# Ledger of designs, part 3: VHH binders against q924l1r178to360

Target 1, 183 residues: q924l1r178to360
Amino acid sequence: DFLDVYHGLRRRSHSEVITHLRRASTFVSHEKLRRQLTDLCTKVQSGTHPAAQDVLALRDCFSTYPLGFSQLQASQMRALSQAMLLTPYLPPPLLRQRLKSHTTVIHQLDRALAKLGIGQLTAQEVKSACYLRGLNSTHIADDRCRAWLGEWLHISCSLKEPELSLLLHNVVLLSTNYLETRR

## First folded at step 21 (VHH)

Design k4
Fold by ESMFold2, fold request of step 26:
Structure k4 (fold): chain B 183 residues (1-183), chain A 122 residues (1-122)
Amino acid sequence: as target 1 above (183 residues)
Amino acid sequence: QVQLQESGGGLVQAGGSLRLSCAASGFTFSDYLMAWYRQAPGKEREFVAMITSGGRTYYADSVKGRFTISRDNAKNTVYLQMNSLKPEDTAVYYCAKLFRYEGDRLEYFDVWGQGTQVTVSS
């Protein structure tokens, strides 16, 4: 039952992160990128699991203003910390450093996992990898967890170091609706 | 409480060898992937090597062929054998538990050890 508390906390943070993304869209000057960001937010809020292509289309918004690591507001960083099950009770510079550090470590591990192959992981290792990356994976079948991790690795390995704020937000984007759908 | 304790670092001449150890406690060590990362002053931590619970390994290109990761599940210990050391290998080396322990109430992800200093002189 305590695991269910963590799942509930993570789900509440998902809604907060999507709300922040929608607010940030008003500061995206490039019209096509703004539409793509708002469309993705609407898709996720409506219960749809996004395609990797939809996420990757947004990479430029997350490289610099308004959603690059240096530009994230404190409220965004607190919600993202909660989605990662990290304490949000730190001053903003420390939240930023911790989120950047964790995302960088995960990104490097993702490249290693992609090269190794998901098939080399046990079911327990796959579920723990999904959980680290934001998915409430404990009640999801192994083949679905492997499919999700494959999607995650595809997105992660397509991103360059300056774009890692998108990988951080992918904790929410790729996880929010996967639990509630059957495929 | 999950704890990781690295040891085996030191000062070594280029071309030399060191064996790092990481003693783990507070979780079911044999069920999980373990990794080594390193961090030079002023730089971000970088991936070095990983080993799955089943013993499969992967190495960063910069260390492949020179470093070997292994594990001893009976001792809850992961090792990094470092051969043909270069000055560029100078860093604090960390072992890492890069997963969430299912069933933990309050434990945070990606627990790190305190690290062990490796210094390679020319």
Scores: ipSAE 0.471, ipTM 0.785, lowest interface PAE 2.9, mean pLDDT 86
Fold by OpenDDE, fold request of step 26:
Structure k4 (fold): chain B 183 residues (1-183), chain A 122 residues (1-122)
Amino acid sequence: as target 1 above (183 residues)
Amino acid sequence: QVQLQESGGGLVQAGGSLRLSCAASGFTFSDYLMAWYRQAPGKEREFVAMITSGGRTYYADSVKGRFTISRDNAKNTVYLQMNSLKPEDTAVYYCAKLFRYEGDRLEYFDVWGQGTQVTVSS
């Protein structure tokens, strides 16, 4: 299956993305945020699917230094690009621009989807939406896809423009350990 | 189906020139950013140049001033004029279709050709 192959490719970058997050946590000045980021990384690395509230709790960490869009390191942007099935071999400014644009588009679509309601989507549309957002939805049951998409939309629609770096990272955070993807 | 086919590679002496072509099909060529990459044996693939749908160009520092990317939308072709070639330019050169957003659709998969070998001898 074509989509399975591609998912295998993008999944190779997941560990690297999390590793970068863990390293970045050491630069977080606020103790609470630092702890929360570290804990989130630990959960994800241990195979735990993070709760939406745990992800959203870190919005400030992803708005400015060290994980805001303008603060992302080139290596992290490359890894995130791979997670998005985009080439990582662009110059950093172009990587940043592309990632930001891509994330912004997704965010806008998320608002539209949230307004429309997931229930108005076909099973295929849901799968496509999930896949675009990092989930290996190819062989996941519809109800599980819808649930995942609901969580994604909840997170996405809770975020503001300055926080979209978190949404970008959520492509990895929310997809790495989702129960249906451990096969 | 999206397809990219590179051509124009070959053996050239240092200081020489080559012009690569990439024929594209299976998508609305004029709407997409196109790029050239290269990969030498044992090395990571690296960005060489990009041209937007509007004709804006970007170059890697290593090729700036020597290479020129251009496109002919009528022919669905992107070009890479390589002048003042150096041995370090030796690599397989790949053409790529990059991310595009259209309406409510996202085209985020990068597509690569098979590549064309460029060898620059001393």
Scores: ipSAE 0.025, ipTM 0.501, lowest interface PAE 3.8, mean pLDDT 88
Fold by ESMFold2, fold request of step 26:
Structure k4 (fold): chain B 183 residues (1-183), chain A 122 residues (1-122)
Amino acid sequence: as target 1 above (183 residues)
Amino acid sequence: QVQLQESGGGLVQAGGSLRLSCAASGFTFSDYLMAWYRQAPGKEREFVAMITSGGRTYYADSVKGRFTISRDNAKNTVYLQMNSLKPEDTAVYYCAKLFRYEGDRLEYFDVWGQGTQVTVSS
């Protein structure tokens, strides 16, 4: 029951984050990058799980303008906080610092996990690692959680410090459609 | 409520040793990985070491070979043995619970201890 509430809150915040990303695309001056961002938003909104290459192609617009940490608006930061199950009820400067700090800490841990190897983690540790990173992993099989975490680590370890706003948004991009199975 | 309490810091000469402890309560300690981070004034926290529930460890390059992380599940305690200390190791050291599990009713994922100051003199 408690987990169902959290899963619902997280899922509702996904739509809000994607909507903010689509709106931000109008401020991306480079035409190809703008199209890539819009295409990714469309893929996620239509139920498609993105490839790591789709996400990584966008790193430049998450480094500074319009989607770098210092450029995120309050409503966007509240939605991202909800997706991470962090309180959205803080003044915007505190939301920004918490999101930046949390993402930086995760990025450092990701480098360590990648070097250690996911195979060294128990099923419980893998599931909790996925949950921290945005996936509602409660009822997802262990091998599927390991695959997801591998995708996450590939993206995370490809990003440099100035690009970490993209890692923050990856909480939504990589998790939104992973829980929905068709067959 | 999850609680973390670091201890064992202090002033030590370069080349010396310290052993930090982190007493944990409020969660099933033995099931989850634990990590140490450190923070020098005016800088962001940085990763130091982690230990999995199964005892596997990983270290930042700057401390590898000098620091050893360990855990005692009977005492709900994680340790950081720091040998061959250098002035650049001067920082507040924090242990961290950086996970959430099913059935966890805590609002926040990240819980940090109070920290313990380590000062390495030349």
Scores: ipSAE 0.466, ipTM 0.783, lowest interface PAE 2.7, mean pLDDT 86
Fold by OpenDDE, fold request of step 26:
Structure k4 (fold): chain B 183 residues (1-183), chain A 122 residues (1-122)
Amino acid sequence: as target 1 above (183 residues)
Amino acid sequence: QVQLQESGGGLVQAGGSLRLSCAASGFTFSDYLMAWYRQAPGKEREFVAMITSGGRTYYADSVKGRFTISRDNAKNTVYLQMNSLKPEDTAVYYCAKLFRYEGDRLEYFDVWGQGTQVTVSS
């Protein structure tokens, strides 16, 4: 299954993405946010699927400094590109633009999907939607995919334009430890 | 290989109409949700409309009531009927295959056509 192969490829970047987040936490001035980011990283690294509220609590860290789109380091952008199967072989400005554009497209689609309702999608559409957003949904039951997509949409639709770096990172945060995706 | 080819753009006066087409190939068209996006100069790409494999549609608020997305699975084509066009609708319009890689080789999720220019004059 090629989808499994490709998921394996993007999954290789997950640890690096989390490592970057952990490093970034050291630059967060607000103590509570710093702890929350560190805790989220710890949860993900320990095999825990994060709660949506824990992800959303960090929106300010991803708005400007240190994890806003304009602040992402080249290595992090390459890892994130790999995580969502975008080419990592671009100059940093182009990586940034591509990631931002891609994330924006997904975000806008998410709003549409949320309003339309997941129930209006076929099982295949749901799986595809999940896969695009980082989940290896190929072998996951429909109900579980729908639940995951619901969580994604909840997070996505809660975010504002300046916070979309969080959505970008969510392709890793929400997919790494989902029950059926653990290896 | 997934390919999308937009057409139908052009110059039109405010209040006029255009019909965009997007010819798709390289995947099972009927199984996928399709969408239209647009991008004005200096602006981020903007969602316009989507249509599911089952024919369900959703529109951005800015185009609701004026634009209609449809599809012909027999022709592997998605359409965007644009009525009551406004200068604010001026943009390059892109067709998108949404979700999932398909094929026997790695493809990045940059599944867009070249776009078609729509210019609405006052």
Scores: ipSAE 0.295, ipTM 0.703, lowest interface PAE 1.8, mean pLDDT 89
Fold by OpenDDE, look of step 21:
Parts: C-alpha cells; structure tokens; sequence
Structure k4 (fold): chain B 183 residues (1-183), chain A 122 residues (1-122)
C-alpha cells in the first residue's frame, strides 16, 4: 500500500521528534511542566497512547522557550517536517514559516470541522483527515478513525495561536501509539 | 496533474458583491472537500469557507451570512459568492483542494491555486 509506504517514511522521524522533546524538557523552567513533558515523552516512548488531557496540559510549555513555535530548533523542525512529509532541506526560517503556515491551516480547518461535525464527513474524508494529521488511517476502521479525529479536534480547538507548536507536535504524539497503527 | 485556477476577483465598493470561481482539473472533483482561504497583506492565511463532497458547508464567523460557498461537480468548479463586502475582506483569495487518497495516487498535501485579488474600497 502506497500510503503505508509514506507513513513508514514519516514514522522514521517520530523517535527523533520525541527524543528532541525529551532533551528540550531540560530547558523548561517551570518544574511542573518539565515533569509533565518528560512523563508524556516516557509514555509515548513506552508505547502508550497519550490522553488528550495530558497533551493539553502542556499547552503553556509549547508557547514559550524552548518549544514555542518561534523557538524551535532547526533539528526539531527538520524532524517535524519529515513527520509531515515535507522536505526538511530548507533554511530554518523557511522551515519555521512553512510549518507554521501548514499548522495554522490545519488548525483553522479543525475549527471548521469541529463546528461542522465529524458526522457530516464521509468515511473517506475522515480517513483523509486523519492521515493528514499524522495517523495511518489506511487500515483503521471508520469508527476508530472518527474517534481519533474527535480527539485531535478536541485538542486542536482548545489551542490558541501561540500554542500551535503543540498541535504540530501532536502529529507525532497522537499517532505514534494509536492501537490500530501498530504494524 | 492537479490544478486549481481562481477567477472573479476585482475591485468593488463596500456593500458590493463578487462571485469567485475555482476551476479544478486533474482529479475526481466530486470526491473532494474544497475550501476557500484568503490572505490579506501582512496577515496570515485565513480560512473562509469549506464545502464537503456531500455539499455540507461551513463558514468563518467573519463571513457567515455574507458569503456562500457552492460547487458544480459537472463543471468541476467551486464558487464563492461574496455579498455585502467590506474593506476588511480585501485579500487574495485562494481555492484549496484538501488531502485525499485516490486509487494509487497520494494527494497528501493541499493544493492551492494562484489566487485572485479582491479589493473592497470604502
């Protein structure tokens, strides 16, 4: 399956993204956030699908140094680009701009989808929406895709513009260990 | 090859109307969710409206009640009827094809047209 091949490509970056998050955690000044970020990374690395609330708890962490959008390191942006199947071979300012633009577009679309209601989407549209957001939805049942998309939309629609770095990372956080994607 | 081409933009006075068109080619149009975005100078690209393959629509709050998105699958065209235009509606308007897997072809990224300029004078 062609989509599986592409997913394989972006999955190669998942470990790097998480590793970078763990490293970045050491620079988080707020002790509670630092601990929460570390715990989230541990969960994901251990094969656990994170709860939406645990992801959202880190919203402040992703709005400032070191994980705010404007503060992301080049290596992390390259890894995140790969996770999004975007070329990583750009200067850091362009990587940042492209990632921000892409994330913003998704975020805005998420708000629209949330208001519209997932129930108004076809199964294929749901699968496509999930895939775009990092999930290998190709072989996942419709109800599970809808559930995952609902979780994504909940997180996304809870975020403000300064926190969109979290949404970008969520492409990895929410897709890495989803049960039906373990292949 | 997927292509989108916007048209219908122009200069209009506040309170006026315009109808934008986006001609699509290179894919099964009827199967895809389509959207309109806009970008004003110095601002980020902004979602305007979307229409699903099933014809369901949603609008940004800023344009709700004034804009109408529609599609003609026979013509492979999505439209944006803009009424009661305001100066703040001034922007380049872009048509977007969202991600879909079709057959053995991956349409992973959104496809954008070149955009059409809409200028609303006070």
Amino acid sequence: as target 1 above (183 residues)
Amino acid sequence: QVQLQESGGGLVQAGGSLRLSCAASGFTFSDYLMAWYRQAPGKEREFVAMITSGGRTYYADSVKGRFTISRDNAKNTVYLQMNSLKPEDTAVYYCAKLFRYEGDRLEYFDVWGQGTQVTVSS
Scores: ipSAE 0.321, ipTM 0.710, lowest interface PAE 1.9, mean pLDDT 90
Fold by ESMFold2, look of step 21:
Structure k4 (fold): chain B 183 residues (1-183), chain A 122 residues (1-122)
Amino acid sequence: as target 1 above (183 residues)
Amino acid sequence: QVQLQESGGGLVQAGGSLRLSCAASGFTFSDYLMAWYRQAPGKEREFVAMITSGGRTYYADSVKGRFTISRDNAKNTVYLQMNSLKPEDTAVYYCAKLFRYEGDRLEYFDVWGQGTQVTVSS
């Protein structure tokens, strides 16, 4: 079915993104930050859902080198585009601009949603917001979707504009293992 | 298919008013949050206002107290009443449906209207 194909494509893009993050970690000069990034990649690959603080600890890696928007490689941008439901079939400069614009739009809406309060959204609106941000929310209970969205908003609202590459990667980091068990 | 069509833009003097409309089709309008963004030449799109399905609103600080977002679920339309307009409000204004759901046709994120130009003369 169309949804089954879509889910398969998203899973493959998640694996590709984590592989790129692990490879990029070898270029992080600060030892503690390199270890934190590597540990996060291992955690996600092993089936564990990361805590918001694990993600936020890495913000400096995503502000500039090696994982800032201007440093992302074409293959990384294609995988991230697929995770965001954006066409990956554009020249790299256009992929970069589109990913940055899309992430900025979401970040602005996130600030508004956080101030309004998730409690003001219906169950349908919450599931839609989660789906837009990378979670396969279709079969996830409302209270779990609200918890996930709260975690997303906490991360998003803690980030400044130069750090938005981390928010883009959070599509994968926060969604890959939510309600999925791996041993 | 999902369609959004903005209207009501134009040239207006500073201090004046305009009402923008966005007609929506191809989805269950009353179930979803709607937003307005704007884009001035050479700048990125900027959040203006949002309204939930239940009628709760939130505004960017730059427009709070001057702009009012509203919706008419019977007409599948969202409105932006803009009062006390300033030259810095000059932009293309976009209505936005920023959601994807399981039952939607497989589309990428780009579900925006074509925009309506608002020009505020000093």
Scores: ipSAE 0.498, ipTM 0.803, lowest interface PAE 2.7, mean pLDDT 86

## First folded at step 22 (VHH)

Design m4
Fold by ESMFold2, fold request of step 23:
Structure m4 (fold): chain B 183 residues (1-183), chain A 122 residues (1-122)
Amino acid sequence: as target 1 above (183 residues)
Amino acid sequence: QVQLQESGGGLVQAGGSLRLSCAASGFTFSDYLMAWYRQAPGKEREFVAMITSGGRTYYADSVKGRFTISRDNAKNTVYLQMNSLKPEDTAVYYCAKLFVYEGDRLTYMDVWGQGTQVTVSS
């Protein structure tokens, strides 16, 4: 009921975020990187779950121009806020600061979780960690949630602070198609 | 409703000790990982320590060996024992529940306490 509404809202925001990423590709001058970005967007829009390597290949696009935190447009920040189940009804400077702060807090926790080991978390802790990071984890089996979180931590721990806009977008990229097929 | 209330901050001399407490209510405390973060003026919040529901701990390098996180599930309280304090430990300290899930029908946002000021003088 209320969870179905929230899950539906989150899923609709995924399409909006991918559309913005595809539009941003026109500002990527290096052809190989531009192709990799558009190919990833097409893969996700067609229902395929991306590999971590596909996501990490794009880090330069998200460090400054065109998809760094300071470069994100208001409509893209609103869609990303919805994907994280955060209110999009704030002025753009506040949206930007909240998204940056939230992503930074998660990134710091991710480094700690990777060192501790996912095995030290209960099933409830794992599902909650996945939900915070964008996955509609309510009906996903524990072993699948742990696998997803492992992929997330691999990506997160490979990124440096200037690259965290990619971690923010990973909320959508890694979550959109994780359970395309029925469980 | 989730509530977090920090206490135990104050002014101390370098080399001194403080013990911070965070009383939690409104959720099943024993099921969740808890964390401490801190924020110095003009700086971003930084991770300090975390403790899992099972009692396993992890510390930022800057505090390892000096700070100890612990929890008392019977009292719904998480603690931060801070020893050998340095002026660079001066900050507002926040207790955090950073997980948004409790049950299959309910979504929580991440929750922070109001914070408690720790000031370490030379």
Scores: ipSAE 0.274, ipTM 0.669, lowest interface PAE 4.6, mean pLDDT 85
Fold by ESMFold2, fold request of step 23:
Structure m4 (fold): chain B 183 residues (1-183), chain A 122 residues (1-122)
Amino acid sequence: as target 1 above (183 residues)
Amino acid sequence: QVQLQESGGGLVQAGGSLRLSCAASGFTFSDYLMAWYRQAPGKEREFVAMITSGGRTYYADSVKGRFTISRDNAKNTVYLQMNSLKPEDTAVYYCAKLFVYEGDRLTYMDVWGQGTQVTVSS
């Protein structure tokens, strides 16, 4: 039940983050980029797991206005904190600092993991890596966790430091609809 | 509760050596990848080295060949042997457990130690 509470908090945070992204699209002046952001939000809300290129196409929105780290609003940072299973109960400047610090640390580790190769990790290390990055990996099969982590590393290693707000939001974008598909 | 305690820092002349230790508790140490990061004043925290549960290692380019990460699973301890130290290595060094178990949350205050200061004088 403790895990059920955390999984529930994470799922609720997914919905809230996507709602914030959809609202932020109204501040994107570039029509093509606005449509791409809106389309991605619609895909995720409708249950579609996005392709890496769908996520990466949006990097410019997350480098500066309206969704860069310095531009995130308090309620959005609280929802993102909950998706990371970090306390949202800090003043906004400290929330921003913590989210930026943790995302930077993960990004640096991702570059190292990509060089090492996912195959060098045990199943437990892979599931833990997925969980850290936003996936409720407890009951997801090892091969699917490895596939997910590979998608994550592809996105992460394609991003530069100014674009890391997108990596933070990827905690939600890549996790929301990644489910057990063994049917 | 996960705890990490770094030690072994100090003041050393350029070209010298230090060995850092990180004592870990509150988790099954042998199951997880461990890492060292460092932070110089006014700069962001940066990756130094990592070691997997299986003993595979990876180093930042700036320390490769000079630093060696190792682990002793019987003592729940990660080490960083630092040789040929340069003034640019001056920083607070942090040990990190960045692969969490299910149900754990990653927090800066819970997963990092207090750090140990390394100062390399010219």
Scores: ipSAE 0.328, ipTM 0.705, lowest interface PAE 3.7, mean pLDDT 85
Fold by OpenDDE, fold request of step 23:
Structure m4 (fold): chain B 183 residues (1-183), chain A 122 residues (1-122)
Amino acid sequence: as target 1 above (183 residues)
Amino acid sequence: QVQLQESGGGLVQAGGSLRLSCAASGFTFSDYLMAWYRQAPGKEREFVAMITSGGRTYYADSVKGRFTISRDNAKNTVYLQMNSLKPEDTAVYYCAKLFVYEGDRLTYMDVWGQGTQVTVSS
């Protein structure tokens, strides 16, 4: 299945993305946020699917140095690009611009989808929406896809524009250890 | 291979109307949600409207009641009827889609057309 192949490609970057987050945590000035970020990374690396509240707890961490959009390192942006099945072979300013634009578009669409209601989407649309957001929804049952998408939308719709770096990272955080994706 | 081509833009006076079209190709159009975005000078791209494969619609608050999104699956085209246009509606309008997988083809919303310019004069 081609979708599995493509997912395999973007999964290659997941560990790198988390590693970068762990490294970045050392530069987080607020001790609580630093610990929370480290703990989240540990959970994800240990195979635990993070709770939405744990992700959202880091919103401030991703709105400023070192994990705000404008502060992301080139290597992290490349890894994130790969996680989004976007070419990583661009100069850092272009990587940043593309990632921000992409994330913004998704974020705005998420708000629309949340208002519309996931129940108004076909199974195919749900799977497509999930896949776009990092989940390999190919072999996941519709109800699980809808649940995942609901969780994604909850996180997304809770975020403000300055926090969208978190949403970008969420393509890895929310998809890495989702039970249905381990098939 | 997935292509989106916007058209129908132009210069119009405030209070006027325009109808935008987006011709889609390279995928099973009828299976996917379509959306319109716009980008004004110096501003970020913003969501305008969406329509599901089932015909359900949603609009940004700024255009609700004035704009109507529709689709013709037989023509692989999504439309945006814009009434009561305001100068604030001046922007390049883009057609967008969600993730598409057709056969061996994978595409994201990263595929944009060239857009169509809408200018509303006061």
Scores: ipSAE 0.872, ipTM 0.928, lowest interface PAE 0.5, mean pLDDT 92
Fold by OpenDDE, fold request of step 23:
Structure m4 (fold): chain B 183 residues (1-183), chain A 122 residues (1-122)
Amino acid sequence: as target 1 above (183 residues)
Amino acid sequence: QVQLQESGGGLVQAGGSLRLSCAASGFTFSDYLMAWYRQAPGKEREFVAMITSGGRTYYADSVKGRFTISRDNAKNTVYLQMNSLKPEDTAVYYCAKLFVYEGDRLTYMDVWGQGTQVTVSS
């Protein structure tokens, strides 16, 4: 299945993205946020699916240095691009612009989907929506896809424009360990 | 490959109407949600409307009651009927889709057409 192949490609970057987050945590000035970010990284690296509340707790961390959109390092942006099946072979300003644009479009769509209701989507539309957002939904049951999408939408709709770097990273945070066993 | 081609834009006076079209190709159109976005000069792209494969619709608050999104699956086309147009509706309008998988092809919704210019004069 080509979708599995593509997911394999983007999954290769997941560890790198988390590693970058862990490194970035050392530059977070607020001690509580630093600990929360480190703990989240540890959970994800240990094979644990993070809770939405743990992700949202980091919204302030992703709105400023070092993890705000405008301050992301080139290497992190390349890894995130790969995680979204976007070409990483662009200059940093273009990577940043594309990632921001892509994330913004998804965020706006998320708000619309949340108001429309996931129940109004077909199983195929749900799978497609999940896949777009980082989940390998190809072989996941519909109810689990819907649950995941609900969780994503909850997070997304809770975020403001300055916090969208978190949504960008969420394609990895929320998809790495969902219904998967530790390898 | 997946293609989206917008048309129907133009210059119109405030209170006027336009109907935009988006011709889609390269995927099973009838299976996927379609959306319209727009981008005004100096502003970020913003969501306008969406329609599911089942015909369910949702609109941005700024266009609700004035715009109508529809689709013709036989023609692989999505439409945006715009009534009671305002100067603030001036923008380039883009058609969008969600994730598309056809055979060995993978396409994200960030594949945009050229868009169609809508200008509303006061």
Scores: ipSAE 0.870, ipTM 0.927, lowest interface PAE 0.5, mean pLDDT 92
Fold by ESMFold2, look of step 22:
Structure m4 (fold): chain B 183 residues (1-183), chain A 122 residues (1-122)
Amino acid sequence: as target 1 above (183 residues)
Amino acid sequence: QVQLQESGGGLVQAGGSLRLSCAASGFTFSDYLMAWYRQAPGKEREFVAMITSGGRTYYADSVKGRFTISRDNAKNTVYLQMNSLKPEDTAVYYCAKLFVYEGDRLTYMDVWGQGTQVTVSS
């Protein structure tokens, strides 16, 4: 039951983050990049699971203006915090520092996991790793969770530290429309 | 509620050894991967080592061959044996449960241990 509350908070935060991304697209001066960002937002809002290549194409938007860590607005940082299951109840400078620190910690673990191999994790460890990264994995079969984590690790290990705002947003982009499996 | 408490830090000469412990409670310890991170003054936290529930380990290159992570599931404790310590190993060492557990307080990643200071002198 507590889990249902967190799933609801996470889902609402997904919608808020996508709305912020769509608004931010108006500040992307590169026409191709602006269209790629708006197309991705439209896909996700319409229920489509994006390909890793669609996400990675956007890395330049998230390195600096308008979606780098230093450029995120307070309301967007609160929504991202909720999606990562981090407290949103901090002053904006502390939200920014915590989001950056948490994303960096995950990125470091992702590189270690990719080298170790996700086959070395139990089903519970995989499910928990997916949950940490934004997927409501409770009712998703193990093979689906492993596939999702593989997609996540591919994206994560392709990113450099200045690009980690994209990894933070990937919590939402890769998770919002991934199908749950029900008995 | 998840609680992590590190201990075993201290001041040691270069070349010396220290054994860190992390007592864990509030979750099914044996089911989850545990990790050590460290943070030197003015730097971001960095990964040190991890151990899966099945006992498989992985180490950062900077500590491989010198540090050993282990766990005692009966005592809900993860250890970091640190040998051949260098001044560059000086940091606060943190035990981490980076996997989310069910429950409202257990789903926030704000749950780190308080850390234990390791200082390695020349």
Scores: ipSAE 0.333, ipTM 0.713, lowest interface PAE 3.7, mean pLDDT 85
Fold by OpenDDE, fold request of step 23:
Structure m4 (fold): chain B 183 residues (1-183), chain A 122 residues (1-122)
Amino acid sequence: as target 1 above (183 residues)
Amino acid sequence: QVQLQESGGGLVQAGGSLRLSCAASGFTFSDYLMAWYRQAPGKEREFVAMITSGGRTYYADSVKGRFTISRDNAKNTVYLQMNSLKPEDTAVYYCAKLFVYEGDRLTYMDVWGQGTQVTVSS
């Protein structure tokens, strides 16, 4: 299955993305946010699927240095690009622009999907939506895909434009330890 | 290879109408949600409308009541009927799809056509 192969390629970048986040936490000036980010990284690294509220708690952390879109390091952007099956072989300014554009488009679609209702989507559309957002939905039951997508949409629709770096990272945060993705 | 080709744009006066078309190929069109986006000069690309494989639709607030998205699966085409056009509707319009996988081909939504220019004059 090619989708499994492609997901394997994505998944190889997950640990790197989390490592970058952990490293970045050392540059977060606000103590509370620094702790929250570190804790989230620890949870993900320990195999725990993070709660939506724990992800959203970091919205301010991803709005400014060091994790705002304009502040992301080239290595992190490359890893994130890989996580989204986008080419990482671009100069940093172009990587940044592409990631921001991609995330923005998804964010806008998320708002539409949330308003429309996931129940209006076919199983195939749900799987496609999940896969686009980082989940290997290929072999996951429809109800679990729908639940995951609901969680994604909840997070996405809670975010504002300056916070979209969080949504970008969420392709890893929300998909790494979703139990049914393990094979 | 997934391909999207937009057409139907042009110059129109405020209050006028246009009908955009997007011809799709390279995937099972009838199985996937399609969307229209637009990008005005100096602005970010923005969502306009969406239609599911089952024909359910959703519109951006800015175009509700004026635009209608539809699809013809037999022709692998998605349409955008634009009525009561305003100058602020001026943009390049793009059609898009969600993630598509057919056989050994994988395509994300970031695969866009060339777009079609819509210009609404006052």
Scores: ipSAE 0.872, ipTM 0.928, lowest interface PAE 0.5, mean pLDDT 92

